# Ledger of designs, part 80: VH-VL binders against Large ribosomal subunit protein uL10m (mRpL10)

Target 1, 224 residues: Large ribosomal subunit protein uL10m (mRpL10), of Drosophila melanogaster (Fruit fly) (q9vpl3)
Amino acid sequence: RGKINIQRPKAPHYERARVVAVTQPKYPELPKAKSCFKTRAERTQQQQENPYNEIIAREVRNWLDHSRLVAFFHLSSITADDIFRVRVQLHKQNLHLKSYGSKIIEQAVKNTRYEAIVPLFHSNHCIVFSPDPEKTAALLRIVRRVPQMVLLGGIVEETMLSRNQLVAYAQMPGLHAVQAQLVQTLSQAPGHLIQQLQAHQNSFVQVLDVHAKNQMNEETPKST

## First folded at step 17 (VH-VL)

Design la3 (from ha151 with heavy chain D105E)
Fold by ESMFold2, look of step 17:
Structure la3 (fold): chain C 224 residues (1-224), chain A 119 residues (1-119), chain B 111 residues (1-111)
Amino acid sequence: as target 1 above (224 residues)
Amino acid sequence: QVELVQSGAEVKKPGESLKISCKGSGYSFTDYWIGWVRQAPGKGLEWMGIIYPGDSDTRYSPSFQGQVTISADKSISTAYLQWSSLKASDTAMYYCARSFLYWGEFDYWGQGTLVTVSS
Amino acid sequence: DIALTQPASVSGSPGQSITISCTGTSSDIGGYNYVHWYQQHPGKAPKLMIYDVSNRPSGVSNRFSGSKSGNTASLTISGLQAEDEADYYCSSYTSWSDPFVFGGGTKLTVL
């Protein structure tokens, strides 16, 4: 990957984040050693220790360090054109849609307080980053109309919030760090957040098997 | 109270230029798309194009690409629809309308601007 | 140039239930739930009645409801009233490059 014209303003620059998001599924592989024979264990170990994974993990850490809002979503099947239009709409609100492999996420949050998020990446997912926690309401308003994206939870002002806590946060104006701490206090403990995130993830693995049925339900009139 | 107020009716001759306006109030103008919709006399609604005033991201219906120019001045919360050379077939009612999402509904509409082009 | 297909007119008596259809393709109504309905009285701007297939904006009577099946969306007006006499248009998202298409419109007459 070449150099991108990166300037680190108070908020991350969209063009670099956009390029990184587009390239996530197709990591450059380190050139293989030219030795005549390698065992499966050696090839698996070499692939697991690909130094390009550390570069991408550093990008994830950079996003986490510069984002006061991080939201995690389950992502069902979606066309490239549809994810593109969603990314464009989110970007207009300073919301940056990204996807990374679970291995890279685990490496990025290793030895941090965010290690508990790793189980969320067992299945297909995406993440939204923003320096602007007041944009949480805009994020939820947009993704409510994107059925392929289902909110699992998030991080606001370095405080982990469950799905319900993040929705409650979006409804409160005022001091963002104090609001996130208040929502967490009302919800008991950080362990409660992990339980709710895991429950949402399990629920949406099941929904993935019955996605066609959700289409039928939305075609029914709401008033009876 | 969300409101879109359009400029007044126009009577023009073929070949003349025209710029009509749509002023939004009561909401964050730069956070919503503004679309332009044409309705010829006795006919249905036709989508012409849409603009995001926050960054001037502009898209046109293939039927109107190159025929009109859509623009916005976010400092005065106003969107514009402009012809460089009017045709008699441009006689129609022109509406502006806003949408939060590129793929969403037009939830508020201007009152319309009647444009009459006759020789 | 391809529009969503609506009947040119429908009619009903006061108090009855009437349904207006809007038929598209798998690329619009069949592929998305971004179907919207607008009411237009003569000489007035359109007014949003239903969005995302079945949702009513605040201030719209619960007599209006929406649904879809396959490539066809439907607007249903229950308890038909004289003020419901108007033109009705459906619309749908289609693609990034050409995002909107309208139906041809349906004139509703209250007998």
Scores: ipSAE 0.737, ipTM 0.878, lowest interface PAE 1.0, mean pLDDT 81
Fold by OpenDDE, look of step 18:
Structure la3 (fold): chain C 224 residues (1-224), chain A 119 residues (1-119), chain B 111 residues (1-111)
Amino acid sequence: as target 1 above (224 residues)
Amino acid sequence: QVELVQSGAEVKKPGESLKISCKGSGYSFTDYWIGWVRQAPGKGLEWMGIIYPGDSDTRYSPSFQGQVTISADKSISTAYLQWSSLKASDTAMYYCARSFLYWGEFDYWGQGTLVTVSS
Amino acid sequence: DIALTQPASVSGSPGQSITISCTGTSSDIGGYNYVHWYQQHPGKAPKLMIYDVSNRPSGVSNRFSGSKSGNTASLTISGLQAEDEADYYCSSYTSWSDPFVFGGGTKLTVL
């Protein structure tokens, strides 16, 4: 019984070979898995400049340019009702709550002084705009009651502030109050200086008067 | 200091009209809500409605909708509650109260206005 | 009318701790952290004691504390004093159409 050489099998009979050749499954070339992960670059290139995005980007720019207070928030899972409540309350304080896509923000701030805010927009975010920086305290007071809104930072008077800096800013007396205090302090300064200058003069005069009086008393001969 | 001062006690007859007032001081009157709360004798507190004096946005409790009118004059920092025709059942203490938030707490309250409606 | 449920009365001795409960639904106390507590002495206006479940306004004693579990909010008064004898009302946000709902009130008696 001839040892079947498994390592070098005898070539099959011509007919069998033909059948085997014809019955070999042609495995379709596995489609080159186009890396489903369109590179961020490819995703960005295919985003046909939606004229609508440009319009919205312009709007965002407009808000940024005309706002003296801008606050950036991360928005956690929030209901439409909650957003509505917050929006209404903010609006009453002349605070405007807006939500824009990250791409729109990026487009809006590209080549502007606001470009540094782009990294803040990685997830669901909202922005609050106001022409009045004095409303910072009101803003913080409102959003503190909304746990779904997490303050990330903001821009006040063209200065970018961290969360903590915004909180600190809100605790400061209003500009007018500070100005008033400054004016008051400045107005008191000359008065104090004058008083100090006059105090020496007055003291000198008093001393001279006393001296003069003493001299007059000494010169008055005791009329015996 | 924040203060809400309400108008004095009223004694009226059924069918008469009435307007009571709540004057705010010590804060920006236009930046806060003013709510009205009713308390019948020996009963609990009932929210009637609320107004934002800054824009006169006015909201009513369903129970009081159409029964009363809430208004405000921001020029004199005063909110109003008025009836066109009083009923005996309107006999109660009425409080005005301040709230920063529409869904928030009433942090300051007026002293209350007692309204007595008797034949 | 959606009313929050409070016990009609609670009593305690001076120095004791007492708790007043306020029970609502999932659409009010259970749905929001906007629960407030008011103290009202006889013939006086209500006074805010707790806001947003557990926050104390300025000037309110630290003896007053608030908490919430499920659909029930609680006001705890520690070190009970005679001056604490009053009516206590809870309030909660419910909806935009009815933002302020009060409980029935609890009369606290200091024995």
Scores: ipSAE 0.847, ipTM 0.933, lowest interface PAE 0.6, mean pLDDT 87

Design la8 (from ha151 with heavy chain Y108V)
Fold by ESMFold2, look of step 18:
Structure la8 (fold): chain C 224 residues (1-224), chain A 119 residues (1-119), chain B 111 residues (1-111)
Amino acid sequence: as target 1 above (224 residues)
Amino acid sequence: QVELVQSGAEVKKPGESLKISCKGSGYSFTDYWIGWVRQAPGKGLEWMGIIYPGDSDTRYSPSFQGQVTISADKSISTAYLQWSSLKASDTAMYYCARSFLYWGDFDVWGQGTLVTVSS
Amino acid sequence: DIALTQPASVSGSPGQSITISCTGTSSDIGGYNYVHWYQQHPGKAPKLMIYDVSNRPSGVSNRFSGSKSGNTASLTISGLQAEDEADYYCSSYTSWSDPFVFGGGTKLTVL
């Protein structure tokens, strides 16, 4: 008959794993006796841990600033091994697959023209960055055979494109250099624009103006 | 037109070395994997290994690891399959084929290189 | 050592439809849609006929179609013709460390 008065069922695998996971630190922890007076190394480590989100947000900002192609995907259930092999294949085409938490993305684009992308990251997602907008066709060719990645839209030459616009852009691979040259010519001092946006980062209105201008150009296209 | 052209047939003795070639043309050679496939006389297809000439990333089937060397010279758009010491059991037809994806289909094949190893 | 199972031979009359099966496991055909079919005439290199279960490359007759159910993929050839007489191989992706596996091949005879 024994000890049958325990109310909860014994779950050594689940409850052991939960207790171990909660009590296991990812980073070294200092003894409590040392917490009264922090050393230089402890203060530096603590300060590094406190700005951890900002370090990652700066990484995202750097990718956005230096990538002429950015593509956003919804990511369905996929194994770690499968996402790894997709990342390897993309990397061979200078396409860089990344995933960041929505909080990090929000922090990275706050007070920038890209604040509108934040809702895309409320569900499981991934982002592909590349300095080469000519690689848009290669990107779509690869992910067409990865059904877990569903294209949502992207950014090409600092212009936000819908899914359909990005697909249409990819179907003009012989024109990528012309489109890149046009945007580059209009933005002959991109470092100055980036510095002004980063200095105060307070102009989602400018993103709306760029999008409105692109929509007006698409409604009254030139003969070419 | 996209083509893979392989080197000619070889007749060798056991213990000899051999290097056969596969030259790609009509496409961006460094953007595709090149795989090697063996077909013994009267038998089916066996995958041997694959290389990405753009960065020399090379993978081997477990059945062929340590038995052959796969390499590429991207400056002349050529992949190679190499033995340091041939065996009679290496007698087979050897094909090269390209694939855009590591997990994908072989869409273009070379004409094959017949290797005969006999005393 | 993994392998895909195909019948050794299949036969049919001109104009008939025939189906060649390719059976694997949940770790290849059952787990992925990366199943491909190749045709090989005697003395010739293989030719891709179907990729990703059901897609035809440019230049392949619409008489060739593919499907799968569970761990079994199928190649169907409708309106059978004399030139269809060849060996047919299926292949599949399976794992990162051993990404390609072929079936043993099926000899199609047109009566």
Scores: ipSAE 0.716, ipTM 0.867, lowest interface PAE 1.1, mean pLDDT 80
Fold by OpenDDE, look of step 17:
Structure la8 (fold): chain C 224 residues (1-224), chain A 119 residues (1-119), chain B 111 residues (1-111)
Amino acid sequence: as target 1 above (224 residues)
Amino acid sequence: QVELVQSGAEVKKPGESLKISCKGSGYSFTDYWIGWVRQAPGKGLEWMGIIYPGDSDTRYSPSFQGQVTISADKSISTAYLQWSSLKASDTAMYYCARSFLYWGDFDVWGQGTLVTVSS
Amino acid sequence: DIALTQPASVSGSPGQSITISCTGTSSDIGGYNYVHWYQQHPGKAPKLMIYDVSNRPSGVSNRFSGSKSGNTASLTISGLQAEDEADYYCSSYTSWSDPFVFGGGTKLTVL
């Protein structure tokens, strides 16, 4: 009784092989649930059609339109607790920390003057909004002590500024202070001019007085 | 110049109420936290609590919660520390100090107020 | 009660360098870079000497330096002078609910 070699079964006779090949149940390939491999692109498209995203995008636009100070930050390994702590501190200074998805930002700024900010949102980011550009110094003071927040740039008074430019801006005396200084300088200018004009007049009067005195002295006859 | 000026020394009896003050000058009073620190005679510094005068957000150390009241009047740039009923154990030097950040450093200190509670 | 541990006393001669340690936990010194050092002369208010582990406020001598390793912060005073004789306190941020803790203080004596 020949040991059935279970390791290398002899190929079935050609006819049997044909029958086996034809009778193999063709299990319908389970539709590869296309849903699990939705390409990042398809997920992105489905997210774009979410009416909720439009609402959030409108919110972002509102913040941008009503803010005179906008700062963009990269967040590096920051905990929820850290964010909360910083948020509260910023809020005390009328600085509003928000976080939005890149797609929402893109939608929000599409066809606007802010479209240039889109490239800044490639990773974890947050935005700080403020109606007061004078709070730039306070913002920088706070975030300098938060190493997880990296300043990327911002918008001040509708002008896009680099990181360095924002830092420089924060070091400048407030616009009002500069204006006050200008007004003071301008107010002093007429005084100086008047003084200079008066100085010339006074010198002239002095010269005339000296001349008059000399003439009077010459007209006094030496009463011998 | 930035400074915190505290009220003068106090001598009180147990059970009496007391309110001491800390007045800030030379800076925006509403933009900084004011902390209170106790120092018993010959002892170390103890944090009591902190207030943000801008919105009166007040936080207490657990050890001092319910024992004292911290308040501020931003109109006169003054912070207060108050006891409803003093104890002998409240005898200490009390300092006010400012911090820009909630988690930050106290960069300016008052001169201190000595409170003596004796029968 | 969360307390930071400092040596009770440290001494040094003029011109020497001394180090004061401040040991906490992973929830304070080890968790944050918000460690501060204060100098207090007898009968005077504390003065901030170092903030955020290693930063010096304006007007503080460069002889004072700060560092941190793990749960221990250190204040180093180089070129010790008689005027440095004082009590030194470390502090750290701990949590939102209880933001500040002080060390027990270190008395520095200049011999």
Scores: ipSAE 0.846, ipTM 0.935, lowest interface PAE 0.6, mean pLDDT 87

Design la9 (from ha151 with light chain S91A)
Fold by OpenDDE, look of step 17:
Structure la9 (fold): chain C 224 residues (1-224), chain A 119 residues (1-119), chain B 111 residues (1-111)
Amino acid sequence: as target 1 above (224 residues)
Amino acid sequence: QVELVQSGAEVKKPGESLKISCKGSGYSFTDYWIGWVRQAPGKGLEWMGIIYPGDSDTRYSPSFQGQVTISADKSISTAYLQWSSLKASDTAMYYCARSFLYWGDFDYWGQGTLVTVSS
Amino acid sequence: DIALTQPASVSGSPGQSITISCTGTSSDIGGYNYVHWYQQHPGKAPKLMIYDVSNRPSGVSNRFSGSKSGNTASLTISGLQAEDEADYYCASYTSWSDPFVFGGGTKLTVL
């Protein structure tokens, strides 16, 4: 009984080979799974048609309109845990950390005074909103200790500021403090003026008194 | 100047309740965390817990969870550490300390409160 | 219990440089740059000497420096002085649920 050479099976008879060739199930080539990775372009197109984007864009506009402090950050290799940690800390300072897609931001700021921020949103970004511009120092203090958050710039009191300008702003005494100082200075000014004016008057009166005394001394007849 | 002033030394018996205090001054009390640290005699520092007085967010070390209660009264800039029932093993120096960040450093410390629990 | 490991004691002569090590894990010292060092003199409260691995608070001498490599943080004291004799503790952030862990402490003796 000849050992069936399993390693080199003899070619089947030509008739059998024809039948096998014809009966081979042509499995439809599974459509080459279009790489589940929707090209950035396809993702971008799908995002444009989503009515949900309009809602989110409206939300972004609301945040912008009601915030007196807005800061823009680039996120570099930050984990979800890191973001959470920072978010909580920021929230405690009435700073609200949000992340939005670039297209949403574009839609939100289109034809607004904030349109200039669009170029900032080319990568992973987040935005911090606050109704209180005095929290700028607190914001910077927090994010300085988070190397994954890179400050790009911001808006304070409807003014767009560079990174350096924001840092400078945070170092300035609060507006209220400055105003208080100004009020104090202004309140002291009249007092000083009054003092100066009174000083002159007093000096004048003193001179007059001396003069009067001298005249009285001259009129005192030497009682012989 | 930033200061944390703690309540005075306490001598108690086992089973008694105790509440010690830490008063902050010279800064915005509601904007910083207050942590409590235990140091048994001749031993190292042990983190007990932390509170954010601004919203009373309180976190405990697993070792101290359920053993103590941390609280704060922001109206008087005071944090508290409380025991419902003291044990002899609670004999230690207790420090309060300030931190700006939840993961941050304790930059200012109270002078400590010595608690002695003896039968 | 997550504990940071420090040598029990270190000694040096005045003017020398000494280093205190603090060894943790990838979940604490190795995972974050939130390592802090405290100095404690006998009968006194701890004092922050270094924060976030290598930063010095205001008023702390430039003789104190901090570094980190892998899971080990180091405190270096240069130009050792008698006043530096104290206990030194490292601390690190670990997790949100348990944010702080201290080392066992190192007693520094100035000979």
Scores: ipSAE 0.844, ipTM 0.932, lowest interface PAE 0.7, mean pLDDT 87
Fold by ESMFold2, look of step 17:
Structure la9 (fold): chain C 224 residues (1-224), chain A 119 residues (1-119), chain B 111 residues (1-111)
Amino acid sequence: as target 1 above (224 residues)
Amino acid sequence: QVELVQSGAEVKKPGESLKISCKGSGYSFTDYWIGWVRQAPGKGLEWMGIIYPGDSDTRYSPSFQGQVTISADKSISTAYLQWSSLKASDTAMYYCARSFLYWGDFDYWGQGTLVTVSS
Amino acid sequence: DIALTQPASVSGSPGQSITISCTGTSSDIGGYNYVHWYQQHPGKAPKLMIYDVSNRPSGVSNRFSGSKSGNTASLTISGLQAEDEADYYCASYTSWSDPFVFGGGTKLTVL
């Protein structure tokens, strides 16, 4: 039985504050964690009514500009505690888990080479950003044991990759230049990449729709 | 090859301090959690606490909070379990073990350190 | 306090299949697929036999398998051998603030 400091501590010293901030929840994580559990309609409404959409879109642009690894996931229902522990584990590997509304993503990538990713964000999703593309293997190793996160694809060194291509990239030798060249070679069929991502996303949405209908049938009596 | 090597057996008196060690090799020490597990003679396994040496993120079982200190020195790939004042009830085998995930399995274990506390 | 309940002992004859149960709550075994099984021979450190309910690490015999139903996880050992005589512990993730719990252990005796 240790003593727990119940009263709010004073602000730590500057250098200690930087260490403590790395080990504590990022603020304001609660609103972003809640977006992982909101219905599609509620998330769309919240996004459309937010007067700061352009400010948040700027944040997304900054992440895209400074991330050599971006991975896109479909996000199934998950508790706030569970997404928090996953976010903490990812952060230890310099992997940054975020979720944004589809309108904000669209604003962020408008008139950029990444505009083709917008369809991926029509369903419940999350994104992992990192400046370290060599962390792709660590990312996949972590999320393999997080069934609520389903990999859709990603961007490595400004090259769009399918799910299978990103997995192949993670298995490659550690030389960054070699890995970047291989990633570009794997993505030489951009139309094939987009079609594969769209087909996977549509199939996954259909599975979720069947599951939601089955849940409602169990709880809601037939009207006919 | 992944290996966790613990310090040797200890015989102590009640009230003495003790610091035992667990040295990891064959893997990236800062990328894995190190947990400490107690096993009293003839008893089961008890989780004591866990540390992420990469950033010193440390968590304790409620049963052991305030009774032990877990630390790590990542420059020598070593985790520590420390008592400020030993009790006879601290007589047990102490294991270190690693886990990649906070919610994961302990895939490699040290050989154990027997601590005997008697007057 | 132990949150996971195991039988104190289980016995079987060579060649038989036996099952060791591990019962928890909806907050651990019922709520997650992060149940692990460890084997411990006398005087030795525990060894991971099954992780995430049913996954077998490399080097572990395929005679060992795991499953769960509701709040109860099970370790099954088929084709029981003398070398399987050991203590077996289940473990589970529970929460961020108290992430791990072990079962009380089950002594397997091979007759």
Scores: ipSAE 0.732, ipTM 0.872, lowest interface PAE 1.0, mean pLDDT 80

Design lb1 (from hd4 with light chain S91Q)
Fold by ESMFold2, look of step 18:
Structure lb1 (fold): chain C 224 residues (1-224), chain A 119 residues (1-119), chain B 111 residues (1-111)
Amino acid sequence: as target 1 above (224 residues)
Amino acid sequence: QVELVQSGAEVKKPGESLKISCKGSGYSFTEYWIGWVRQAPGKGLEWMGIIDPSDSYTRYSPSFQGQVTISADKSISTAYLQWSSLKASDTAMYYCARQWDYSFPLDYWGQGTLVTVSS
Amino acid sequence: DIALTQPASVSGSPGQSITISCTGTSSDVGSHNYVSWYQQHPGKAPKLMIYDNSNRPSGVSNRFSGSKSGNTASLTISGLQAEDEADYYCQSYNSGSHWVVFGGGTKLTVL
């Protein structure tokens, strides 16, 4: 007996159009919502409109302020269908895939502890945000299968991590029990090394690698 | 104490089949990928492809698609490289190595398996 | 087949410092690429010496260092010793073709 034809429309012309309009909402075509990568022209136009850039920079600041997990990726050529599948997989895990122009990132992180990330955004990129740092392992498992996405590094609990540190973080047993210790160890890095983290994207990657090497030399492969 | 141990050297004739193995120990075998690398005599290193042993996700370099089969049996922590019909040009050293993903280093290597294909 | 460019050979005297180059495109050895270096003695498997451009694994001498500038990665060996005589390979992941690529290899001879 059950529920038969509850979801089917009765009227063939008006009610069918009404049901389609209600059940299939037309999403706004926002450059950031449809794909991780905007067209070159759209990025250029967005950069020339200073008030619109500030609104989007506030969106980025909001994501950074409310995300305990942020991961940065280089994004090479990918079809819209493929990146959409990745975005759907990530969204099911409360992982939010976004892309922004480098000037917008500069505005969003200016005079913050995250200013050093700006060089990462001079190439094609995407970012994954999440309020759930325990989703780091799920993130990495999904993205490892995406040849077009290359992990560059991340932020966990407001501390910047190299890609090797992010992988180590995801592999730790009793994740919540050790999260604060990993973050605290990195926050105690030498001051001269911290100042070097604000250099160009290529130099930023190299300075983070020096940090990871210093930590790995003190902590044995048991974290691997 | 991560270790990858490969099967012994093989001498085969053209047209014969072959399956060589790579057994991992000292780590969680399904958390890392296994990559295969070929080195022809006196030549450099060539990446052949990878497998994720957890579910047998595989990906091949274009030069090796359709030429070999990469597989794994996670219950015995072992990956395999297999030919259905060997050619003389398949004569080479074959290495397995551990890799997190495509962009990460090959951090631990097996000792290699020498495959010689001659009539 | 799309190998990174390395010199075929390099030589140096004991105690000298030498540098091995590894050159590619911005898709091979660009600002977003990570380069690894491997040492291979005759008849032996390659050994990871440098990863992520400049990091040393545990047990690798600090005489080995790595760097990257422009589209060129460099392996520098200071204080050359006889045991450093080997073949050296660079490696990256090409962001355009999405394949792992190796350099052609450099034979280091210690005089």
Scores: ipSAE 0.761, ipTM 0.895, lowest interface PAE 1.1, mean pLDDT 79
Fold by OpenDDE, look of step 18:
Structure lb1 (fold): chain C 224 residues (1-224), chain A 119 residues (1-119), chain B 111 residues (1-111)
Amino acid sequence: as target 1 above (224 residues)
Amino acid sequence: QVELVQSGAEVKKPGESLKISCKGSGYSFTEYWIGWVRQAPGKGLEWMGIIDPSDSYTRYSPSFQGQVTISADKSISTAYLQWSSLKASDTAMYYCARQWDYSFPLDYWGQGTLVTVSS
Amino acid sequence: DIALTQPASVSGSPGQSITISCTGTSSDVGSHNYVSWYQQHPGKAPKLMIYDNSNRPSGVSNRFSGSKSGNTASLTISGLQAEDEADYYCQSYNSGSHWVVFGGGTKLTVL
């Protein structure tokens, strides 16, 4: 019984060889693993302009255009419950907390006056919008107790403010308060002037009266 | 001018209680928080915790949680740091500093209070 | 303990520029968190020298400058003077742990 040479098997009979050749499973060439390392840039470029992103970008623009107070925050790991709590607190003050992706923000502010905010959105962020700049103090009071929210800066009355400037702004007396003080000061000025003018007149009259009395006393002849 | 003035140096024995103070002036005391920083002899700065004097909201570093108590009396613009039972390891300089929130700098510092705990 | 890393010591001659580094993590220096720098002379309280990475408080010499890149913040002192000999500490906020963190401190010696 001839030792089956496992290393050099005899070529199969022609008919068997034909059957084996035809029955060999054609395994599809494994797709060359396209280097999964599509750079973040390449992944972002292939993101087909999702019509949804455009809609959201428009929304962001609308918020920016209609807000007189905008504050930007870095958002660290925060639970949905915590966010909800903060949102409720802010909502009570007519402050609107929104979170958008950096790409959406970039798209929203592209070629706008708000383009300067793009560098602020490198990580997870949230934005608070308000139509009332007087709510800055209230906003900061609420958010400073939220350790997951880090103030980065803001826009107040179309002016970009650093975080420090925003804090300083919040500490300033409100425009209305300042105006009220001004009006009060101005309203007191005429009164003071009138008082000073009247004081001089009164003093003059008093001096004249004294003089007149002295003259009358001198003219009374000592009736001997 | 913003100023924080701390209470004087303390020499105590282990097991004794201590309360040191930090009085703020030159600003609205309730608008800023007060942080406490420990510095052991020859060592670096260690953040201990912070307090909002407006409502006494307090947060501690984990290393100091339960070890000390931070409090404030806004009526006299004073913050406090207290120990119920001092240890020798509590020997350090303690600073109070003004801080608007967690992410803001400690912009004004007290002069420090040296606490020495020795048997 | 989460701490920022500083060199233990740096030295320079009068008139030279020196830089002190402060290295943190993505949760502190490497994040949007701001870095502050403090100067401490022996027996004195720390003094804020730089805040928000690169801003100088009023009264601080323009010889002091700060920068941040990645996970590293840097304090640069130009035109080194004898009075600059002190300990310097960086500080930031850790967004993961939610507490303030200091560097280990750097002793600056003016030769």
Scores: ipSAE 0.858, ipTM 0.934, lowest interface PAE 0.6, mean pLDDT 88

